# VH-VL binders against Cytochrome c oxidase assembly factor 8 (COA8), part 171

Target 1, 167 residues: Cytochrome c oxidase assembly factor 8 (COA8), of Homo sapiens (Human) (q96il0)
Amino acid sequence: APERGAERRDTAPSGVSRFCPPRKSCHDWIGPPDKYSNLRPVHFYIPENESPLEQKLRKLRQETQEWNQQFWANQNLTFSKEKEEFIHSRLKTKGLGLRTESGQKATLNAEEMADFYKEFLSKNFQKHMYYNRDWYKRNFAITFFMGKVALERIWNKLKQKQKKRSN

## First folded at step 15 (VH-VL)

Design mg99 (from mf2 with light chain G32H; framework fv_ebronucimab)
Fold by ESMFold2-Fast, scan of step 15:
Structure mg99 (fold): chain C 167 residues (1-167), chain A 124 residues (1-124), chain B 111 residues (1-111)
Amino acid sequence: as target 1 above (167 residues)
Amino acid sequence: EVQLVESGGGLVQPGRSLRLSCAASGFTFSSYAMNWVRQAPGKGLEWVSGISSSGGRTSYADSVQGRFTISRDNGKNSLYLQMNSLRAEDTALYFCAKESPFDYLWGTYAFDIWGQGTMVTVSS
Amino acid sequence: QSELTQPRSVSGSPGQSVTISCTGSSSNIGKHYDVHWYQQHPGKAPKLLISGNSNRPSGVPDRFSGSKSGNTASLTISGLQAEDEADYYCQSYDSRLSGYVFGTGTDVTVL
């Protein structure tokens, strides 16, 4: 598994990120990372003759993606907010301002920040446990419906092949 | 108690705009797709618009496409319908409706919870 | 928008059974999209009665049942009671319209 280096984030020339597949796209498209969740959205291609089973699979995958993006966007925002509140509270307790004498944002040392990380993870343990349970349930359902769609496609191909032979 | 409460309806002249709101309580609003359904006086139900749980996907009936905009604010547990270029034919009781909990086996999405509706009358 | 076709009204006496049909086309029910049923009492919001063709939500009596065959879905009310007097609507998805469609509605009268 390759080591993950520092990430670079670019915006469109206009300063706005875009996720817009070509008008006549026949394939799924992967967009830029969402600002809040840091996950890449997938735009699903909708076939002209999509079956109800294929629609159910697509909706399951789209809903799972949106659920996953909302969870991580909320988690990241909560983490950032509570981190700032923790830093502010600790600096106030020490009688220090939010800015250094040089005008830069004041920070806490690694030992003090470890207290925050431990508290945050402990406090969010049940929330992350429920997330993992739902994640497994959703992936089970997606796998189940992928199997159903695959069987439907195989059956349709066999029906067409048999029809051509019988004629 | 799971509840949806619509507001913002009223009497409005043709060609004007009106914004409907729906306040949700008793469930995790951000987890469910939401819809607007209308019913003209003495007539049947007509689906108007739908929005996904995050607000990233929207859909509209042909009769309102280009005139109405559905939106949501998950932080405020609220659903909205911005209605522009109103016509006499838009006169109806407007319900907000929640899609059922995610069904992992069937993938079915019925409208399991409904508000009491807010009346919109488009007349001179 | 295209509607699913229901009879305007059905009637029965207490204790009898009535059936309401909901007929669609190849772009909705005939394409195997699920059918849901709603009950609406006068002056009230609709209530989900049957989901996914035949599934009964918690609190809905066993006397309500749903079925689907071809391009037609049916709601059957057995042991008809006075409180069943209401309007009933079917609903499905239509691939041609890329949206939800409701039936024309059926008024159920009890004696």
Scores: ipSAE 0.152, ipTM 0.685, lowest interface PAE 5.1, mean pLDDT 83

Design ng10 (from nf6 with light chain S96D; framework fv_ebronucimab)
Fold by ESMFold2-Fast, scan of step 15:
Structure ng10 (fold): chain C 167 residues (1-167), chain A 122 residues (1-122), chain B 111 residues (1-111)
Amino acid sequence: as target 1 above (167 residues)
Amino acid sequence: EVQLVESGGGLVQPGRSLRLSCAASGFTFEDYAMNWVRQAPGKGLEWVSGISWNSGDISYADSVQGRFTISRDNGKNSLYLQMNSLRAEDTALYFCAKDSRFFLGQGHFDVWGQGTMVTVSS
Amino acid sequence: QSELTQPRSVSGSPGQSVTISCTGSSSNIGAGYDVHWYQQHPGKAPKLLISGNSERPSGVPDRFSGSKSGNTASLTISGLQAEDEADYYCQSYDWDLEGWVFGTGTDVTVL
């Protein structure tokens, strides 16, 4: 018992980037926005009698969520890093310190920052195009399997009704 | 037991074609992306081509683009590489490798075959 | 095609620690893609050693560890043993090439 208590504490989420579904959840659970990607993760409920098609759909959705989370976490980190590097580089070029006289971080005005935003968007345009293409491919596959699962569930209900009527 | 077995390699003259096969067993083949990786004698690993679980996404290394065609038959648990217009530089041991994911680019290669040798020489 | 840069060779004696670097660019490791490591003994197929920067597959000793920072990943082998003598390759995904890239490979020699 104490070892299992310690194990449970050790497996508990350690931050906002992780979440734990409510106890005895019988439905998919939506968490708070991830710290890095700012996307809300979905924890998928696994039915006791999950069919092979339902399992495949769930796995496709889980993999797509993980891919999406990782892409945006990396994109946000890259943006933040390059923004700070740009600001520091420009301040150094102007002979200015990294801190104001009040001890706050020195910043650039909106006009100067517009140059960074334009450069960042231009540089990442191709990467975002590839992301959108892959997003559509993944969602097409998910939609297709959602349809297959829906048909399977309808068929199972019809088979159940047919058995009741014949008996 | 999870395994991949390559076949179809051999000696072939420049400019000719060869088709490689990879037979998969011990896992649900249709749920994973598959890849071809080659290694020239005494050289390092070079990724050649990849195909997603449903053949909806296919990619090639620049060195083989337009000459090689990757395909899969999920009903036969098999991966293929059609190699056209072969060059001396294509001489290598060709491995098939299982991806850990459905789609290209997110996973890792968790299962490898032993490879099949392709020698392009006159 | 662009490759990830590794040292050609690294050597050590039994019980020593050795580290292999793997340097990429802004389109692969620098873009935040994970780095995977493979071990290849002469005449054998590569074997997955580290996945997702630092995760060990079942059966891989904890002597093997991985890390990643910026454009560079590292594989560290502590308590070096004779059976660790092999070629080691890093791997990452490149969004600009729309494909996988392998490292140039590192030959580890146990003296």
Scores: ipSAE 0.594, ipTM 0.830, lowest interface PAE 1.6, mean pLDDT 87

Design ng11 (from nf6 with light chain L97F; framework fv_ebronucimab)
Fold by ESMFold2-Fast, scan of step 15:
Order: structure tokens, then sequence, then C-alpha cells
Structure ng11 (fold): chain C 167 residues (1-167), chain A 122 residues (1-122), chain B 111 residues (1-111)
């Protein structure tokens, strides 16, 4: 009988568990990759009897996920836009059209694209440093609160056991 | 009733120090980033400083970096701004503003105080 | 520090529409950060008018709308009314100095 967390979980009269996304589990689940960020979002399961500390941890994790998704969506959009502009500019300079005979996008060879990648990485170095620093700060706070939630759960189980046994 | 009340403003001479306070009520203060915004007489809004929910992230405008210190006391539901080496150009109405998020940079300012006037002059 | 650029003033007659632009740079609006708008009546604190480019807080009339494209955000006030006469400020985040940046402010006059 696997049991996640507190032993206060109810089942339906027929022995059916409460609905959880996905339907076969009552825990967090991972969605498909976001169109712009390419990151898979985590959809958080909210227990009926969520403590204030558990709620705060969940909100911190949700806010950090939203921040991370937005950062990478913006970076990927900027990369795609600047890549297209670079290719367009270089093809114009060469006197080449923007489309092949089949109507597909014309492209540059790997040697020419290497210059774009180097420029893009160099240009965004400071931004990525700030992202990494902020990512560290956010995850430190989340890890701290994960510890607090774990201690709360241990204490509540101990307190429940003592109360049932001592009285 | 969600409310922010600033205090501590006044007339000070250049080079002196002043400490502003902001008292918060009606919401869970410890769950939100807080900011100071100032407005010189007849001028626009200028962001001064921000602090995340747990004081783990703090940022300042270049104009006040090294002179001002933002801090908070979550147990007292209070935000502070210690202003040192004051200059005439620091003269402004100072607003306390609540962020909609825990951390700096991804929310908006959904609650504002009425401001406290700081005049740096003779 | 850098500011977001707004027109100093815009004016209109009651019932007309006015639009206020807010132009940033590649380190703020151009980097994809949301734009928020605040309304300030004389002698009062600013009030949140639009958040996240286009979202209206509870109590803000649907006459106020926001949009964002590339490096510029816009606030449109349709059906202009006398009480709309106020200063309007846009706001975004700037990663290059890790702080908030406000617009220069626009004074809306209802003629």
Amino acid sequence: as target 1 above (167 residues)
Amino acid sequence: EVQLVESGGGLVQPGRSLRLSCAASGFTFEDYAMNWVRQAPGKGLEWVSGISWNSGDISYADSVQGRFTISRDNGKNSLYLQMNSLRAEDTALYFCAKDSRFFLGQGHFDVWGQGTMVTVSS
Amino acid sequence: QSELTQPRSVSGSPGQSVTISCTGSSSNIGAGYDVHWYQQHPGKAPKLLISGNSERPSGVPDRFSGSKSGNTASLTISGLQAEDEADYYCQSYDWSFEGWVFGTGTDVTVL
C-alpha cells in the first residue's frame, strides 16, 4: 500500500482514489514542452489539507517556474529573431534570395553561422550570469523551505503518534 | 484593509542622514517583495530600491547605490530605507510600494502608500 | 539611469480616444519584460491601471487597454472622460542594472 505523505487520505466507497492529474497518481505531473521556452512545466498537485508552509513552498516553486519559463521564452525568441536577421542580412550582401527554388528558407553554411553563435553568446554573457545568480538564490530559498516542510511533516507525525498513545 | 503607511520624512541638511519607515497591514507582508519609489516636486516617478520577500535579493538605483540601504523586518511588517550622505537632488516624496511577487523583477506594484516628504536643503 | 520614453502630454475631447506610447530599449521592453501602467491624480499616490501589458485590475474600466509590440508599449483610453485627466506612467524591468525603470510620464488633458 504505497502512501504519499500523511495517512489521512480518503478513498471512494468502492476503493477508488481521489482524482489526481494524471488520473492514476496524486502528485505533481509534467506537461509537454512550452512552445517558446522548450521547458516542460510542472503542474502542482494541491492537497485538500495543505499547510501554510506547504502552500508557501508551492507558491515559491510556481513563481520560480514562471520566471524560468519567461526567461527562456524571451531568450529563444531573441535568438530566433537575431538569427533570421543575420541570415537575411548575409544573403542580401551575397545577392542571394531569401528562399530556395522549393520555397524553403535559404540558409548559411556552418562556418558563417559560427560567427553568429559566437556574437550571440558574447553579447548575452552578462545576462546569463545574472540569470544563473538569480536561479541560485531562488533554489536556495526553495531548498530551505523544502527542509522546513519535511521537518513539519516529521513533527506532525511524531505529535500525532504521541497524542494517540499517551491519552 | 490592505495598507502601507510611510513615515520618517522631514527637512534635513545636505550630508546628513534620515531613516524612512513603511508600516504594512492587511496582507501577509513576508510573502512579497517591497520597493521604494520617489518623486521630486513636479517630476516623474523614480525607482529607488527593492528587496525580496526574505531579504535574499536587494537592488538599488545607480543614483543611490552606496548611500542608501533598504531593509525589512517581517516580524514587524515593516520596510525601511536608511538614507546617508543626502544631497539636494534626493529631495522628493518617497513612496513605499508592494510588489505582487516574492522576488524582484517579475511582478508589478499593486499597493502604494501615500508617501513621506524628504526635503534636503539649507 | 535610463528611462522609458513617453510623450510629455496628450489631449483629447470627452468621448474621444487617446493613446500614450512607451518606448524602451533592448535591456527592458525589447528584452521581453512586461510593461505595467500607473495613473496618478494630483496630490495622490499612483494607482495600478494595467499589469502585464494588457491585464486590467479589478475596478479599472474597460475603456483602458494596453498592448506591447517589440520595443514599445501603448496605453489607450477610449471614451475619454474628465476624471481621466491625470499623469500616466509606464514601468518595466531592466536586466542591465537589475532594477525597475519608469517612463518619463504623460500628462493627459481633457479639453
Scores: ipSAE 0.671, ipTM 0.862, lowest interface PAE 1.2, mean pLDDT 86

Design ng13 (from nf6 with light chain G99S; framework fv_ebronucimab)
Fold by ESMFold2-Fast, scan of step 15:
Structure ng13 (fold): chain C 167 residues (1-167), chain A 122 residues (1-122), chain B 111 residues (1-111)
Amino acid sequence: as target 1 above (167 residues)
Amino acid sequence: EVQLVESGGGLVQPGRSLRLSCAASGFTFEDYAMNWVRQAPGKGLEWVSGISWNSGDISYADSVQGRFTISRDNGKNSLYLQMNSLRAEDTALYFCAKDSRFFLGQGHFDVWGQGTMVTVSS
Amino acid sequence: QSELTQPRSVSGSPGQSVTISCTGSSSNIGAGYDVHWYQQHPGKAPKLLISGNSERPSGVPDRFSGSKSGNTASLTISGLQAEDEADYYCQSYDWSLESWVFGTGTDVTVL
């Protein structure tokens, strides 16, 4: 089961961690969560001697990450918009203002919000089913290519070992 | 020089079958999704069908679902459209179009063929 | 299939600016899917003009620009020239149809 790149964190001189690839980094690194999708992006290292098979795997992974990132950014935006519309509608029905006395946005209790969550999930059921199906299709292809790349690397190492034995 | 060349169009009677081909050159065919798009005389573009890079994902427009079959042969750099139970409404110029991505629904059509004319009439 | 709505035609004089709208629904443009634009001269295949809402492929003049907001995308042609006379189609993806959808097409006339 492939894992999504390596997380690299350098410690700043003040003892504070930072998420930046160092100038001489030669491996993948994982960034902080994107503010729209709330997903951590993987920044892929490109080796100087990247094989065509390794390049194809990297491109498949990058394309899938972009697809996944965009899906969740759009979904989070839709959720936030519909949530605000639902709250606004319910408060209007109750004859309440949209702001509390403190100036904060007025909210509904957990029981009232449960109705929104149930409706949102039901309304988006087909969309989420298609997302899950496509997620599996993409990851099966990626896993298959990870296997091919692993076999290529094992074969290359075996060839190197064989050459070292040539006296 | 990236190019797509369609063939197999012609005059065919309603209810019969026709097979279209699209020959690709100048790019790594197996790395891209492929699409068929048609245009009836004097009308706009209508997407017909798409197939992902590995044939693992295939989609059809409702108007052709159950009648048309898209397929590809990556070893021959070729895309196909098997058209069965043809109707007068299928009369159109059929374009082969290259997707910019491996999978359907994420890219755009960056290369188009010149099209092959299919006329369904009695 | 549900098509994206474009005006049937727009016209302008050389040097003028014209804008073509492309309106979709909550299952395509409104769902956040990118809009692409194609130019088709009579008797020719469509050619990619704008990808990903606003990106120009190499060889496309900067007179062509795209934008997207909510359910609507727009293609603007500034400094209109005779060779811009063509049909223009927008395109997006519709998740509910699991299909690419094209706009109804807009005929641009110069003169």
Scores: ipSAE 0.670, ipTM 0.864, lowest interface PAE 1.1, mean pLDDT 87

Design ng14 (from nf6 with light chain W100Y; framework fv_ebronucimab)
Fold by ESMFold2-Fast, scan of step 15:
Structure ng14 (fold): chain C 167 residues (1-167), chain A 122 residues (1-122), chain B 111 residues (1-111)
Amino acid sequence: as target 1 above (167 residues)
Amino acid sequence: EVQLVESGGGLVQPGRSLRLSCAASGFTFEDYAMNWVRQAPGKGLEWVSGISWNSGDISYADSVQGRFTISRDNGKNSLYLQMNSLRAEDTALYFCAKDSRFFLGQGHFDVWGQGTMVTVSS
Amino acid sequence: QSELTQPRSVSGSPGQSVTISCTGSSSNIGAGYDVHWYQQHPGKAPKLLISGNSERPSGVPDRFSGSKSGNTASLTISGLQAEDEADYYCQSYDWSLEGYVFGTGTDVTVL
């Protein structure tokens, strides 16, 4: 069967989305958001005649994706944990229970939550700066290698055309 | 097959310089981050410095920052550590260690050299 | 530079199980970085024993196992044998130090 791109569609009465990866893909495809990082993973297509430059580019992109997924999965877990701890601490200070009369989780108003967000951002400022720096370092290397691969492919096509013309 | 061989260690006086080398073989050197780890006699392991595959990311332990310089030559499959302003507390066996990744931070050290001894004493 | 904290020594009899803890902080193990374990026999270079918290490299006996929870990682050696007498080091990465950190090391003695 011919290879095709990935597609996503809502299919159920509840509006549930479904994702089906392409059969015998000849191109990269994008998956659904990861449960923990909330980022969409990319599944890389590996051509049969992958060059050493193409392999290195793919491995650099795969390692960067893993690094990025791990960072955001851990950051989201930390955010959720600290948010819950902050809410519980504030509710105890006010003499309030952890649940509402309806059984739902008790929460703070937007003004009180703003204090948490400000504290979280301040505490994680240096970590996020280092993440951004490393993100740029990785992506500059990847972009440069993408250029090298593109030039290699162009040169190989020109080389093949010259060979055919010589015969 | 896969090997790291350190050289350049020896006895030096405080305040002087020494350059360590690490020769790699049996793997694609240019695809991995590399690290220097030291161990003082009878003491534990201390990470000294690391360098990414392309030299685009370099980091040092606080104890050697400003005195040591890590570098690599991918064409020669070699890692280097230039040690300046040596102190008695720099006395240690210096290991070359291969990272499992291109960049620092995600990987583990899967290949180690035998180490080269640096003794800083008058 | 801050190190990961391990007990100085652990001892056991042949066939016994021993566990070595490795405690870090919010900038390393607590930040979600993996923990790796190395075994070092006297006069030898360290050897990778456990990678990525719990993965055993080829050639490492299944008696060795690793785990991680919160700020702490653990290495467990079951069915302790004489050849397990060695120093054991945990390792992680610290984003605030921008470098790798090793544990203080644990001497395992088989009595």
Scores: ipSAE 0.649, ipTM 0.849, lowest interface PAE 1.3, mean pLDDT 87

Design ng15 (from nf6 with light chain W100F; framework fv_ebronucimab)
Fold by ESMFold2-Fast, scan of step 15:
Formats: structure tokens, sequence, C-alpha cells
Structure ng15 (fold): chain C 167 residues (1-167), chain A 122 residues (1-122), chain B 111 residues (1-111)
């Protein structure tokens, strides 16, 4: 792995983002929605003097983002694949072709699609429950560490004030 | 540099208990999930249990659920496995394995110990 | 027991390529969880060989490559060497079991 101080501050961890803030950026920034997950990634600013506690908080947030993106990318791909399979199966049952006379993709009406949505939600209910539980576990840890970082910053400001008085 | 050392294995009678320990060094132990993996003589790998960096997420294989308890002490850089109601089928080499992540699920096991042998026999 | 299916053995000659398959289900590999691969020499602990479907850790030769499609992952070893003779295990995560699952293991023999 690259040394932390050598990392590019203004790019996504993967290095693939097309949107980069100015080189001297001092804050996090939000990118465009990911093609697969449809979630906007956060690109984290890494200060030169990041404390171990701040680094841990950032890593917890980065891991949670990666976990969240992987979950939704897979769910969206699964949804799209199963939706297409459902539509093709229903069209075959009706004796209809997969394409219209104009060559466009054939579709089902809203009433027919309601069956697919009910089936998909039912099949994925338990998986989404486990996702929500894990989401809360991760956010509890992140919130706790945000509090620790806040206390560290308050302490550092108090120490800096003391040094100004002593000089 | 990065190392895991298991201990506590031995010969034990069915129905008894045994406690395994894993000592970690060379990395920031409190930043990673930890796992126990076992391998019966001449057989494949079987995941036994895992615990997240903060002990907030713990999971067990169905074969050991209710009998084994995983725990960690971040102040001592140590992982533990309390094994109760031992069965002959629990006979295996038990490996301590470091996760690449804080939480269970996404990661891989990038560091492994040499294992400690547990033999359950009458 | 292991939850992911691998062939029991594969064999090849030095310089040849071999591929090991790893087949799971909709609750693990099919659910989009990454597949990782481990190499185990007799009497030794497993060693991480491939992480995140296709990523090589530092020190692993580029002869080792991984891929994943649908419910199946594959490990390919090109330019087989004598030291590649070992057991190979795939690993993923299963959300319905709330735990990690390993493959049944494959014994690679270099003839």
Amino acid sequence: as target 1 above (167 residues)
Amino acid sequence: EVQLVESGGGLVQPGRSLRLSCAASGFTFEDYAMNWVRQAPGKGLEWVSGISWNSGDISYADSVQGRFTISRDNGKNSLYLQMNSLRAEDTALYFCAKDSRFFLGQGHFDVWGQGTMVTVSS
Amino acid sequence: QSELTQPRSVSGSPGQSVTISCTGSSSNIGAGYDVHWYQQHPGKAPKLLISGNSERPSGVPDRFSGSKSGNTASLTISGLQAEDEADYYCQSYDWSLEGFVFGTGTDVTVL
C-alpha cells in the first residue's frame, strides 16, 4: 500500500474519478453517481497532519462507503437482470416476441410489473433486514469515533491556547 | 513483522471445555476483524467464528453456535475462543486469521497463524 | 463442511496453465460478494494468493490470476512451476449464514 503522506488528496481512493477539486482543497467533496450503485461517492480530504484517531475515523467511513456501494451495485444489477428475465418469460408465455415491430425492446404494463416487484421485495426482505442491521452497527461506530475526534480537536485547541499564553 | 501465534490446544475428552488464545504483533490489532478457521486432519478449511474490531459484530458457524464463544482484548492484542461441550468432530488444527477489514463480510484473511491442534478423544 | 464447490484435483506439466473453478450460490458469490483465494503447502498455514476476485497481494507472481462471473469464480495459474504444487481454497461470504464460507479445496499436482 502507498504511504499515507504520498496519497493524492484530491482523488477517489480507486483513482478513477473524473472530477477532482483544486489541489489545495481542504474539505471532502462529493462525486457524480456511480454507474452501478447509483450512489454519490465521497472523496475524503487527507490533511498532512492527520492524527491516528482521525485516520481511523476516515478509514471506517471509507470502508462503510465501499460496503454500501458494493451492496447497492449488486442489488441494482440483480434487479435489472431479474426484471429482464421476468419480462422475457411473460412475453414468451403470451406468445409475443422480445422486440416490437419497430425493433425496440418489448415491455409489460404496470399491472403485470406489480407481480415482479412483489416477488423481488419478498425474496430480498431478509437480505435487506440484515443490511439495515449492519448499517446501524457501522454508523454507531462512526458516530462514536466522530465524538472522539471532536474531543481531540477541543483538547488540541486548549493546548494551543496555553502555548500562546506561555510565550 | 506481522505475526499471529495460537496457543491452548491439546487432547481433551468429549463434553469438556478448552480455551484457545491468539497473540497478535506487528500491526494495529484494534483496527481489524479477527477470525478462527479450523482444518480437520486431511480435510479442508472451515470458518468457525469472527469478531469485528470493536466486538460489536460477532458471528459463528452453525456447527459451533451455542457451544463456542469468540472474544478479543484489544489492550492485550489477543483473540480468544472458548470451546464448550466439545465433540469428536471438533478435532482440528485451529488457525487464527487476520481480516483485512474492520467489520465482517467484505474482507479476506491476509495473515494466518501456524495453528494449534485440538484433539477431542476418549 | 465447505459451502463452495471446487474440483478435488487438477494437474499439469511445468509451463502449462491450469484453472480451478469455485461455484457458489445466490447467497454468497451470486449475491456479489468477492471471492478470495488461498494457497496451502503441506504442513503449512494457508497464504493469501488472490483478494477481491482478481487482486494480487505484494509478492504473489503475476502467473496467478482470478476472475468471477455469476455464481462462479476461477483461479488460473499460468506457467506452472514445481512450487505451485499445493492445495487451493476459494473463500467468500454468505449473508444467509452470516459467515464466511470456504471451498472444498483443490489439490494441484505438477507432473
Scores: ipSAE 0.665, ipTM 0.855, lowest interface PAE 1.2, mean pLDDT 87

Design ng16 (from nf6 with light chain Y93F; framework fv_ebronucimab)
Fold by ESMFold2-Fast, scan of step 15:
Structure ng16 (fold): chain C 167 residues (1-167), chain A 122 residues (1-122), chain B 111 residues (1-111)
Amino acid sequence: as target 1 above (167 residues)
Amino acid sequence: EVQLVESGGGLVQPGRSLRLSCAASGFTFEDYAMNWVRQAPGKGLEWVSGISWNSGDISYADSVQGRFTISRDNGKNSLYLQMNSLRAEDTALYFCAKDSRFFLGQGHFDVWGQGTMVTVSS
Amino acid sequence: QSELTQPRSVSGSPGQSVTISCTGSSSNIGAGYDVHWYQQHPGKAPKLLISGNSERPSGVPDRFSGSKSGNTASLTISGLQAEDEADYYCQSFDWSLEGWVFGTGTDVTVL
């Protein structure tokens, strides 16, 4: 079928194809932004000869991506929910409806929203500090492992040059 | 068989020290965060401490901060808890628990040991 | 410091449905962290019963189900059986404590 033919056509460096199906990509690829987190996911390509070290690096990156995705999806959901609740409360106090005549959501002016933004930022300050701390810890671990993978690849290239596999 | 075996518990006097060990087998120990959880006789579960896969992230419950030290030796597939300045309130069965993830706070505890009893009394 | 709040005990007869609540705060369940549930029979280590709010590990009967909304998670045991008599604990992560927090525990009695 076309899928099997496409896989054979992915043989580099001769006649490199720039088309790679998402489900069986030949390279890492970036997807569209997630509905909730607004982050673009990276889909990792798994080489046929992935080393244990390369596998561990990929798993660390995948776990960090899931962590980052969950944090921002929840943060955005919380912001949207609390913003709507605040707007509904203020409109109710003014005796106004939740929708305009055109059917659009009723909004408050910037001055009216200032209290909400101030409270939300203040309330979430410590949570974002915790996020940033863990972000750095994860990135340092990933960067360190990227270095280890690079050294492994250099070592394997040197061993290949020596060609001592004749036995 | 995936297994965690705790050891090192016993009867100790208040103010003394004790070191607990947890031996892991049947899984790639170095790929997972590890935790200590305790349970006082007839009481509920209380998380004590956790350590990420590479020891890069370590955290403690407020009740043990400054007194207990968690550590791991990935080469020996072992987790440790050094308990200093023990108090009567530290009397509990101490469980070793495996996290499902590399880092703290993202997974769940999918494997538990049977626990080792620590009794702090004079 | 802060624990997740569960009812001390819940009782039911065989075949009944019972629900255990687990209430947290804005720094744990309310912050969007998943809730996990553990079952502990007398003299035994805790066993994972539900992970990630509602997922059942292999070997856990389908009569156990979990859900989460806002600051509260719930464990429901339908078709209650004698072997369900045990202590049940919820668990979540608390970013302000930078650690795991367990529920106060619920003793399920089957009469």
Scores: ipSAE 0.656, ipTM 0.856, lowest interface PAE 1.2, mean pLDDT 86

Design ng17 (from nf6 with heavy chain H108Y; framework fv_ebronucimab)
Fold by ESMFold2-Fast, scan of step 15:
Structure ng17 (fold): chain C 167 residues (1-167), chain A 122 residues (1-122), chain B 111 residues (1-111)
Amino acid sequence: as target 1 above (167 residues)
Amino acid sequence: EVQLVESGGGLVQPGRSLRLSCAASGFTFEDYAMNWVRQAPGKGLEWVSGISWNSGDISYADSVQGRFTISRDNGKNSLYLQMNSLRAEDTALYFCAKDSRFFLGQGYFDVWGQGTMVTVSS
Amino acid sequence: QSELTQPRSVSGSPGQSVTISCTGSSSNIGAGYDVHWYQQHPGKAPKLLISGNSERPSGVPDRFSGSKSGNTASLTISGLQAEDEADYYCQSYDWSLEGWVFGTGTDVTVL
């Protein structure tokens, strides 16, 4: 509901202004973990007088967030699917059913699951290397533009100071 | 008017080099990844190479890796493809295509040029 | 080289529906990457038809629809018309190739 997101986000106990509602946002806002990626999204505040450089930085950060969100959503879905397939195949090999007498999902012990985790990590090693490389490329670009925006803001403050002195 | 115009195609002998250009207009060129896609006569589309908005991310199809070099000049709103060690199998219409995103692999190709024909033969 | 598998040809009569499949692998469509569709008339550049599995760009008739499930995406053309006669290509991203992959292409013939 809108009420739950906007009015029920009480910032008084936490003392954090970053929990401003998106529709009335005065600052960037961090949301709850996404259902699929389990990552917390950042809702970006767009100032009235956003410069072209600030706009580009924001768009780079938004695109990177969407990319990161998509990667982890897909990775989590793949993990869950392959985990269920692994458990199913191992239970079939043992001649066991997919459910316990209590109606819960039949599962494997920690020692058996260790085989799955090792296989999954090994299988996804190259994919994660490419993810890390692309993460560095994106953050290098973002950091570079953060520096440019910082310099622009310093320059604007210096110009404002000069104007006050000239008057 | 958003458009891409390719040039530089022609007839070239095997083993030689050719440089393609793509002139962009009507959009902020420096904000988008750019791609080269080719199509051999009567055949399907084959992605050749892509370059991110700032040239920080570049990728090539295995068939052209080590022979082709993609580059861009954001000040001139231009994309380039330097093609070395050309083979008969490189004969194709080469399209310039605009990505919808800054980086490779996340968007789609929303603007295409009309293509420039490259024929590799004696 | 195209990496996604499409039927070479599909045909239908005016007013019918046709569906084109696009089958990938665990490194592209199966990894969750979106599928995009392009329409190409003879002698023309490709035109974006469907983006992000199912989104229609402005100006694309609602007769065109896209979907994706598992390793396979589908493009459906309902109310088939003569001007729909063209080549159709799917496209996705492949993380292992670090690049875009296109489908083999499907020639749609209106009988």
Scores: ipSAE 0.668, ipTM 0.859, lowest interface PAE 1.2, mean pLDDT 87

